# Miniprotein binders against q56419, part 64

Target 1, 326 residues: q56419
Amino acid sequence: MEGRTLEEVQEEVFKRHGVLVPKKELEDLAKALEEAGLLLTEKVEARLKEEEEKLKRERPMRLAGLSYPEGEREARAFLEAFRASYPGEGEEARVLLMPHLEPSRVPEVYGAALAALEKTPPPERIYLVGVAHRPLKEKAAALPVPFQTPFGPALPDLPALQALDALLPFELFNTPLAFREEHSLELPLFFLKGRFPEARVLPLLVARRSPELGEALKVVLRDFPGLLVLAVDLSHVGPRFGDTPLTRTLAEEARRRDLGFLERLAEGEPEAALAFLGANPTRIDGVEVVASLLPLLRERKGKVLAHRLDLEAPTLSAVGAGTLVL

## First folded at step 19 (miniprotein)

Design oe15
Fold by OpenDDE base, look of step 20:
Structure oe15 (fold): chain B 326 residues (1-326), chain A 113 residues (1-113)
Amino acid sequence: as target 1 above (326 residues)
Amino acid sequence: SREELEKEIRELEEKAEELQRRAEELAKDPNTQEEAIRTLVESQALAAEALLKIAELTKDVDEAIEAYYRLAKLLARISELARRLGDEELFERAWREAIKAYDRARELMEKTK
């Protein structure tokens, strides 16, 4: 923030991108930008432009060596260890809900996802729908470039992405910079690419509920069949998220909300799942994704394989994670 | 004649652009938001008609595929704008037509494999 007010930044973003970013989102973005050392200076703009130009070719790994191993051999051992952390058997998935939380926090939940993937025939393509933790120009976006992984690049399904764009009332290929550091795609993709090395990927982000996305995907899935993956976390409670420190009561409420949400999804009642959350007081991350994908979730019965509410001790906060197969 | 159709397409595109500009001006006033949306629907409908004519007239399969995908996109936009207006009939009709345009593109793509 060398000398510019949040209002000036908001106005500049509006002038440049035609997007009115809410002041709160701008504060969060400014904080994220501050944490990233991205001051809105000419130098930062030039850097962002350079990064945007790079994202036209590929999306590099950002969390390699941090959240997962960079080397392929070590990455394979990592997958095996995570699978081993879940003692159960999986089921065949047509739809997989899995977390995007830091893997080390919820290993058994990722292990459950791997167990499900073991029972799933290799898909031709994976529709990977994550949560936009940064503002998008539109309700949803895609990045039609290879995503780097320790197992090689995850290649985009360009024909299916083109088909999806054709059925959306907005430009699907928007806000490429939102993908640069988006962990909601990168972390699940590690596991998915490791299990299905030949699958093409449709990397999608949802910022706001888009019923249009679900209807469009329903049509596209007819011609371009594949595995649908919802990469979403569940409750976010505690001081990091505006609550008091985690208590037994708050944890019980978070678990109740998480499980009640997942169970209703497992029954094929996604509208009931959303209604159950109401104002979403525990801030379930996946609400906008589920609300966008209702046509694909209706009447699909499945099973909750794993759930965890993980404590972040330094902040006395907790995040819910789950694995659901439909 | 082909020349007459090409002229008609250009005229539709020009009218669509004019209506688009008008819609943008109307959108600046909070009191004319509904009129702006209606004008935008009209603009997109004319552009959609132009694309349909292109798709049907062209002998280039790739051009036809592109035109049908663009047509589907415009029809999807019309559908969403209709929803904002509370016009359920137009919403449903435009979406059905969007799928038809999409299907035409897909049919042509499959034939070229």
Scores: ipSAE 0.842, ipTM 0.934, lowest interface PAE 0.4, mean pLDDT 91
Fold by ESMFold2, look of step 20:
Structure oe15 (fold): chain B 326 residues (1-326), chain A 113 residues (1-113)
Amino acid sequence: as target 1 above (326 residues)
Amino acid sequence: SREELEKEIRELEEKAEELQRRAEELAKDPNTQEEAIRTLVESQALAAEALLKIAELTKDVDEAIEAYYRLAKLLARISELARRLGDEELFERAWREAIKAYDRARELMEKTK
């Protein structure tokens, strides 16, 4: 009855089926359908509230057995296999950019991240900044709870998270449900926790660029030093993302933009990296995170260790992934 | 006296609430958006003054730390509102004051470790 009157519905039924349904029967049916929809809505709302309350205590693994092994021994071997897929040596990272794409699609890119972590002194804490794939109530969010991994729980750095919240003009702890399925934190965390089992974590999501987040993090990092990780993917091209099917030209453009972006970041020029992308025609995933964290990226020079533009065969599309140390 | 200071705090909080309500009314009209933001800045500034007095008067270290963190957050909010107004001087001043409040909380936390 979207814009229709009951009389219009009654007339359509009569035209189609030769039966005149009394208005009262149509009214009763409409009421019953509305009540059934309301009851379904109440059940969904109750379930979501239950999930939200659970997420205020811990964030369970959702990708064990799918993207990485559930058992610790097997998970350890998995890390070693990924490290072996990158034959080079890493470099110490104070800031690490790494992907959140399915690990089996870009094994050497994750391997490069592991190589960088080998050269990095174990930090007391890791600022893990991912990309929100579900809406947040604010520009950014955190979830101050243990995140389960095959290597044990990654414990939150509660003092650092509370300090960060105190310097933001919005409530940092605002959307627990957005973390429920957020692979941009879970996949990188597997690798980080495996290498740094004693580090605490600040699990952060960015939905929209938040310059205030970067300014606040600059202050918090002064008092709570740690490893800053940008868990972001690069170009997204092809029909899945609204383009024509992947062509040589589109792939070459995506690679050029990915590498140009990373290289400008490696020169300590994050504003130039963003300007190079302009309107971001290949939909580099990390732009909102980089735009949020400018104060932490300026004048910090480093090196691009790896890059791959990986084909997603079912959709004839591609996603770029890279490893950058600063 | 402590009672006089507590009265001053309540008066600041009450005026801040009054200005908050006025800002909300002004925000309903597209033609008074800037005035709404300026009124909200005034409201938050009074709330921040009240929090500063609370933080300096309390003898409970945990309460002082919480008050300084809350003060830092209000000042960060004032800084963001100033950015929306294009008021660079207030933006920078409010942010510096937010850091000072934050630093005070940190100092208290370090002394009680």
Scores: ipSAE 0.832, ipTM 0.931, lowest interface PAE 0.6, mean pLDDT 91

Design oe8
Fold by ESMFold2, look of step 20:
Structure oe8 (fold): chain B 326 residues (1-326), chain A 84 residues (1-84)
Amino acid sequence: as target 1 above (326 residues)
Amino acid sequence: GSEDLEEELEQAIEEAEELAEQVEEHEEAGRVDEAIEAYYRLAKELARISEAARELGDEELFERAWREAIKAYDRARELLEETK
């Protein structure tokens, strides 16, 4: 009722419909609606609290049977099919950029990541850095619990996570609920855990660029060597993302932005990659992660293994995905 | 605002000074686990000082506090390695 008095509402109902509703009846209706809303709020709060407590012990699979198979045997066949989708060979990665887009949409891009992992010695741990799709209390967060996969639990590297937290100007373990449905960790983790079943994981999310995260990780990686994974998507263009309908010109621009960004990263020039995007007109969501991790990306040269700008015909939109090794 | 940031810096400095005294006491007494924890907490407060200084434009304090954060962190790591 936007601050209208009950008398004003009553008058407008009478003006429009010729009925004078008693003020008492309007008051009773307003009270009943408010009470119903309060009960719904209490149910939601109780469920969120229950989910938060569960997330302090483990992070269960949310996408098994939807994005990848639930059973281990079927999950291994799934990995092999994805590897076969990329006919090339990979290269050893100290840093791997891979997507978090639905795997069936970009099979050869995930296949390229698997090819890179084939050339990569099994690490003790994986620094898995995704993009927060729900708000975080801080610029970045971690969840120091096992993440379930069809290949068994991906165990957290607790000593490395504690060391990282000690070098950050904020509490790292700050938003458990943000991990509940976070596919930017779950989808890449399926592939990483399948290839490196013994590696521990640092499951990290970035919401907003955090240069201090990159500086802290540089120190922690010195003492806790491992594979750094940027689990990010590239351009987001079309009506689903606030643009005009996807045209060939817009798609060509998105592809040019994606490849130019990846190629500058591959030259060890992450600042130039960010500058190339300017205001980020095609909404590459890897920008906040790259901006956070500059100290770890500078002077690391490598290769773009794959790229696809995947079209979403129902939404007349597209999302870019790529695989880069450094 | 900037006044809140200055207060955050002052509070972090006070905490870091208290923790610096605590790490000395714990090491002197041979309380290794407590020293490790205190060094990690000290590193975190020094990282807070460093970030607040950066946002205030105090480049000298930003860089010095960060180097001190790494030193406290390194000391915690040394103590942890000695107990392996």
Scores: ipSAE 0.860, ipTM 0.955, lowest interface PAE 0.5, mean pLDDT 91
Fold by ESMFold2, fold request of step 21:
Structure oe8 (fold): chain B 326 residues (1-326), chain A 84 residues (1-84)
Amino acid sequence: as target 1 above (326 residues)
Amino acid sequence: GSEDLEEELEQAIEEAEELAEQVEEHEEAGRVDEAIEAYYRLAKELARISEAARELGDEELFERAWREAIKAYDRARELLEETK
């Protein structure tokens, strides 16, 4: 049990309860507990295997009825409402940076993304690059299956995914379970599929900086042109993230950090954008994605369309979200 | 540590050499689909060589292996376009 010998347990029981339990009975109890723990582990492992097999066929909606409507008609009205929350005009995007934060928290930021999509010719495919919130076996991963949406399934671009996998030093299709609850793909995909219902998707996650991914994508995009979407959030500040409670000073610093980062990206200077973050680059959710995709961001100029640092009042914390077109 | 990377590099080199022989065989025999698959696998092993070389600090092998990965990939793409 807890690293003690059976004799030590026997003596402690005697001291506490005045009973000398035979060593054999303690041995039997320890064995039974080990067997019960093994059986629970087997049940958990079997369930995880079952879920993994399901994800090899499709990725179902997890946030319908929570973050967006279940029905197609309601979903289209939802898109229209979000577009209306941003009264400005968009610009054509070859690269779009948009959030994955809960849509109701930053409606005009998603509205700005929709405005950009209005100005963007329908692509054959969308390279949707999110942030892995669960561990991956590798630096990056994809799940080459349909992702369900209220607008129908977002079909995978299998030829492009196979081409990408061929240029990586690791298996791209490596961690299906990480996609099960990954909102950094599901929330942006709702908006993207709603606007581009015919586009195929490359659903990609980054866990750690992967320069190999950026170099491989540069080659694949040459042969499989499409829209590149960085589905990332910005500053994370406050106790939920290991800081002191949000103050005016911390909020001003976070806003300056977010905007300075986005503006440097808009100048085609992604290395300068990363350097601007200073000593704590983990304050911006999208750092690993941007650092992986440098070859695709260099010398590409554009515009920041929207930004919000959104307060989480119960936690005295905040999360930044932005919309950038390149 | 470094010995594990050296082993991975050696395994990737051996696999790449085997695949290079396979692509030649498939092309000579006119087995286009098999050649495409072998070229994609060859590109992947060359990318593994490139990454292992980078981690070992062998920048020359890193760059050469990456260029060769792109060539194998490009050949697979050419064959796919030809068969349309």
Scores: ipSAE 0.851, ipTM 0.953, lowest interface PAE 0.5, mean pLDDT 90
Fold by OpenDDE base, look of step 20:
Parts: structure tokens; C-alpha cells; sequence
Structure oe8 (fold): chain B 326 residues (1-326), chain A 84 residues (1-84)
């Protein structure tokens, strides 16, 4: 389990095996493994240490052949098919909010992101901000190594990462193991690298709201301009997330919250977007990311290009996904 | 909680003072690369001071330390551009 949330493990099992394991069963398994001391065995620790040492050099693909094709030719055909799934035209993005959900679940939402990227001049660098589904030592983290993709490695912008670290009250380069299986970066990066092969990347994870991150990034973006990408999902409702099975009422509430959140972001009112959610009873995934990036989202007007609430039929649960351009 | 934050603040102030002296020594000696590194480190300690001050409710120190962090950062960037 290696610091993965049960939700991530569930998603991974679903992606790999097409089987949805209930969160409770995963909790019971995790507990059983913990009680058996199997999670903290010297062998597991040694393996984690080996994986951490590998992550000093590169982040390998984990979802190639599962969520997207491993081969470049097939990967390009995949991009084209996803683009074709969105019938509209995009707009130029300075900030792009896009999902990190399994691409096959929300193809048109990724298609909308690709449509926006078609209208976007190639950036020198991409600030890719994902959601840490695993615990981080700090509120946020970066991994300053190449990320493997079917289109070649996404290379880090080391000067910009160093500049960002210098303005943070914590060590930016922390918790490398959190990046190993983090799909919130890998899945968006596939689309971004496919569209902008020469762009350097700053792969960032947010675990907890860090207003300091947004202020630091605002300064860094002055000297290191680039595309900001928020790789976030929206509402998570249904039994997987502690609710009753999806009903019309629950789906309408999830959509209302998702769209109300995105619309307020599109008006350049990120504080109003957060306030609109309150206690976030539909569990919008991107809240901590948006809360960390307020200085970069204020007064930026844009457009919601796509939204979907996707039903996961085996669990009668649903996840919201959206594409927003600012 | 508050005691730990006060200790963190005190440590960050001490480190920032030491780094400020090091920056001056490096600049006077013409050690540009060392000065750049020291300025980035100084910016980080000033950012730590800023955050600790914010958490302690010292708004004046919070704002001042952040402004100084940006200045240290800017100086590092200036020196880096001069070396290109």
C-alpha cells in the first residue's frame, strides 16, 4: 500500500483488473496486513528504499498499458480519439483546470482540455499541480526528476523548482514515494506531454492547503512564465465515499456543487468558489489545490468547457470531472 | 503549539542573520556562486520567519519577512543573470 490512500488502491485495482473492491474491504485488508506486521516488514522497507532511490533518477510510467497506451504511435492515436470526443473548440489557457480521473470514464472532458491546448501557444514550462492522495511530509511537494511518458521524458525545470523552493517555508523536495503511484500527475501529464513535447515540467503535489505555495508561485511565475495546470477531480459521491447509492437528488446536488464551483472560478472569484462549497459535503477533490493557488486564480476570467458526473455502476457511486480555462 | 512555533521562529531568525553575514562576505570577496546560494537560503529562512509570524498572529513581521524574502530572492536572480 506504500502510503496510498484506500481510494487510490481501489482505483488502481479497478484500472488494472476491472474489479471494484469496496473501500471497507480494503480497510479490512489494510488492517489485517498491519496487524500481521506485513506492511512494516524489513522486506517492504527495503523495497520502498529501493524505489525511493530509483525516484532520484526518474519517475517511471505506472499506468502505461492500463489507462493509456505505452507505445508512442498508439498514444498519439489515443490523443486524437480523445480530442475527437469533444465536439467543441477550445480557448487559449493561461490556467487549465482538468481532471485526473481514469481517462476512459470522462473522454470528452479530456477532449475539452486538448481543445484548449490546441489554442494555447507552446509554453516553455508547465506547472502541473496535482492532488496528493498519499500523505506528504509537508503541505506540498515536488519531484525534480524526469517523468516517463510514451512521448519521451517530461524533463523538470530545475532552475524554476529551485526558485520555488527558495520562497517556501518548508522543503519542497519531500516525500518522493508519494509521486511513485500518483495518478493525479501521470494522467494529465500524458496529455500535456503529447501536446507540448518540448515543455519542461514542475510536477507539484498538494496534500493540504498552502497559501504560501500560491504566493511563492506568483513570484516565480514572473521570472519563469508558463502554463499553470490544476489536475483535480470534482465531487465524489455514493457508497465508495460514504453516501447512499446515487440518486437523482444526490446527482443533482453533486452537479450543482461542481458547476457552482467551476462557474465561480471562471468569474475569477476563487474565494467565492471555496465559500460556496462550505464543508464540501460532496467531497470536491480540488479544494486544497484551489485554496493553495488563490493568488494565481483571483480576477482571472475564463470559461467552463466541459463537465461530467460519471457513474461507477459497480458501486453506484459517481465522480465529477471538469475542464476550465482561465 | 505556540512554544514550538516561537522556537521555530527564533531558529529561523538566527539562521537568517548568519546567512545575511555570509551573503555580505561572499559579495565582498567576489564569490558570486556562493552569494547566489546564500541568497536563496536566506530567502527560505525569511519565508520561514514569515510563516511562523503569520501563525503566531504577528502580521507586521509576517509582511516584513515576506518582503525581505522576495528581496533576497531577487538579488539571487540578479546575480544569476549577471553570470550568464
Amino acid sequence: as target 1 above (326 residues)
Amino acid sequence: GSEDLEEELEQAIEEAEELAEQVEEHEEAGRVDEAIEAYYRLAKELARISEAARELGDEELFERAWREAIKAYDRARELLEETK
Scores: ipSAE 0.846, ipTM 0.949, lowest interface PAE 0.4, mean pLDDT 91
Fold by OpenDDE base, fold request of step 21:
Structure oe8 (fold): chain B 326 residues (1-326), chain A 84 residues (1-84)
Amino acid sequence: as target 1 above (326 residues)
Amino acid sequence: GSEDLEEELEQAIEEAEELAEQVEEHEEAGRVDEAIEAYYRLAKELARISEAARELGDEELFERAWREAIKAYDRARELLEETK
């Protein structure tokens, strides 16, 4: 490492490529490179360049065999079990807000999304808007390649993606490496592809509020109609997020904010939903997505189908998840 | 800063003017595919003008540039549908 620490290499890679390489992966690579007399940074950069070149062709599954089954038969059984975990009926969706949290943590919330999709006519295309948990070069990005799923590839809608890019004041096709490990798209896409195998997809990430994205999408949706999906989580509270361990008071506040946010969205008042959160002290992660999509959410009335605040016991932290139909 | 936004606005205006000339030349020559590409590029530069104008507080230019971006986009879409 020529006098650099693993932390310095991790920071350098993050600054240059917007990718946080796990410390354990760097340790394993450093050990292998020490045996070979090679530099860690050069090897990491070469690997990232290879991954970027692969992402020009397809986005492979990263969470298959971890968060969901890799095999199609097992994946179908997984969908059925998740649907069964929600005892209610869904509503037809024109806009679906659903979580991107680890599915096993909030099965009934994903089950509610599946229930809504059962009442939704098969769309020609799905606008899948996730949260960027990694830096983007621009406020938002898209990856115009097939996303692998157990149900086959989710194919991009290239004409609609091109039309969207034409109406944005920035390059839409930016930061491909941010999509490599982004679970906010991969996890929802599993459920969406399983329900709508023939739908094309527009995989979008939002890092910062972009009102321009909502205005551009409003125009594009006229010519390229489809289902809009907001893949967002709600409150993030506890030690993992800088709070004290979860208490009854903290959990009640998280639930109040989550439900108050979703209810105002269900009333067709997205600006009121954002205003209700103020400084967002419980860290609802979907705020930048909602702020970007205001033109598409205004005056749309709907229904909250499910909500859960899920405790991660090992960290005494909790994450809110919800399903909303508009 | 504001100087960077003014430079971005000026560059986007220059590019939009060049693209407007290219669109006219391509349409007159019957180069439909090139015209479609140029209209999408023009729409993007007009969207850049619109955003820079908004950030600089020029609400009139913001609204005008956005309307023109939609027109350029609509013309590209019209040509695409005529070629199918």
Scores: ipSAE 0.820, ipTM 0.939, lowest interface PAE 0.4, mean pLDDT 91

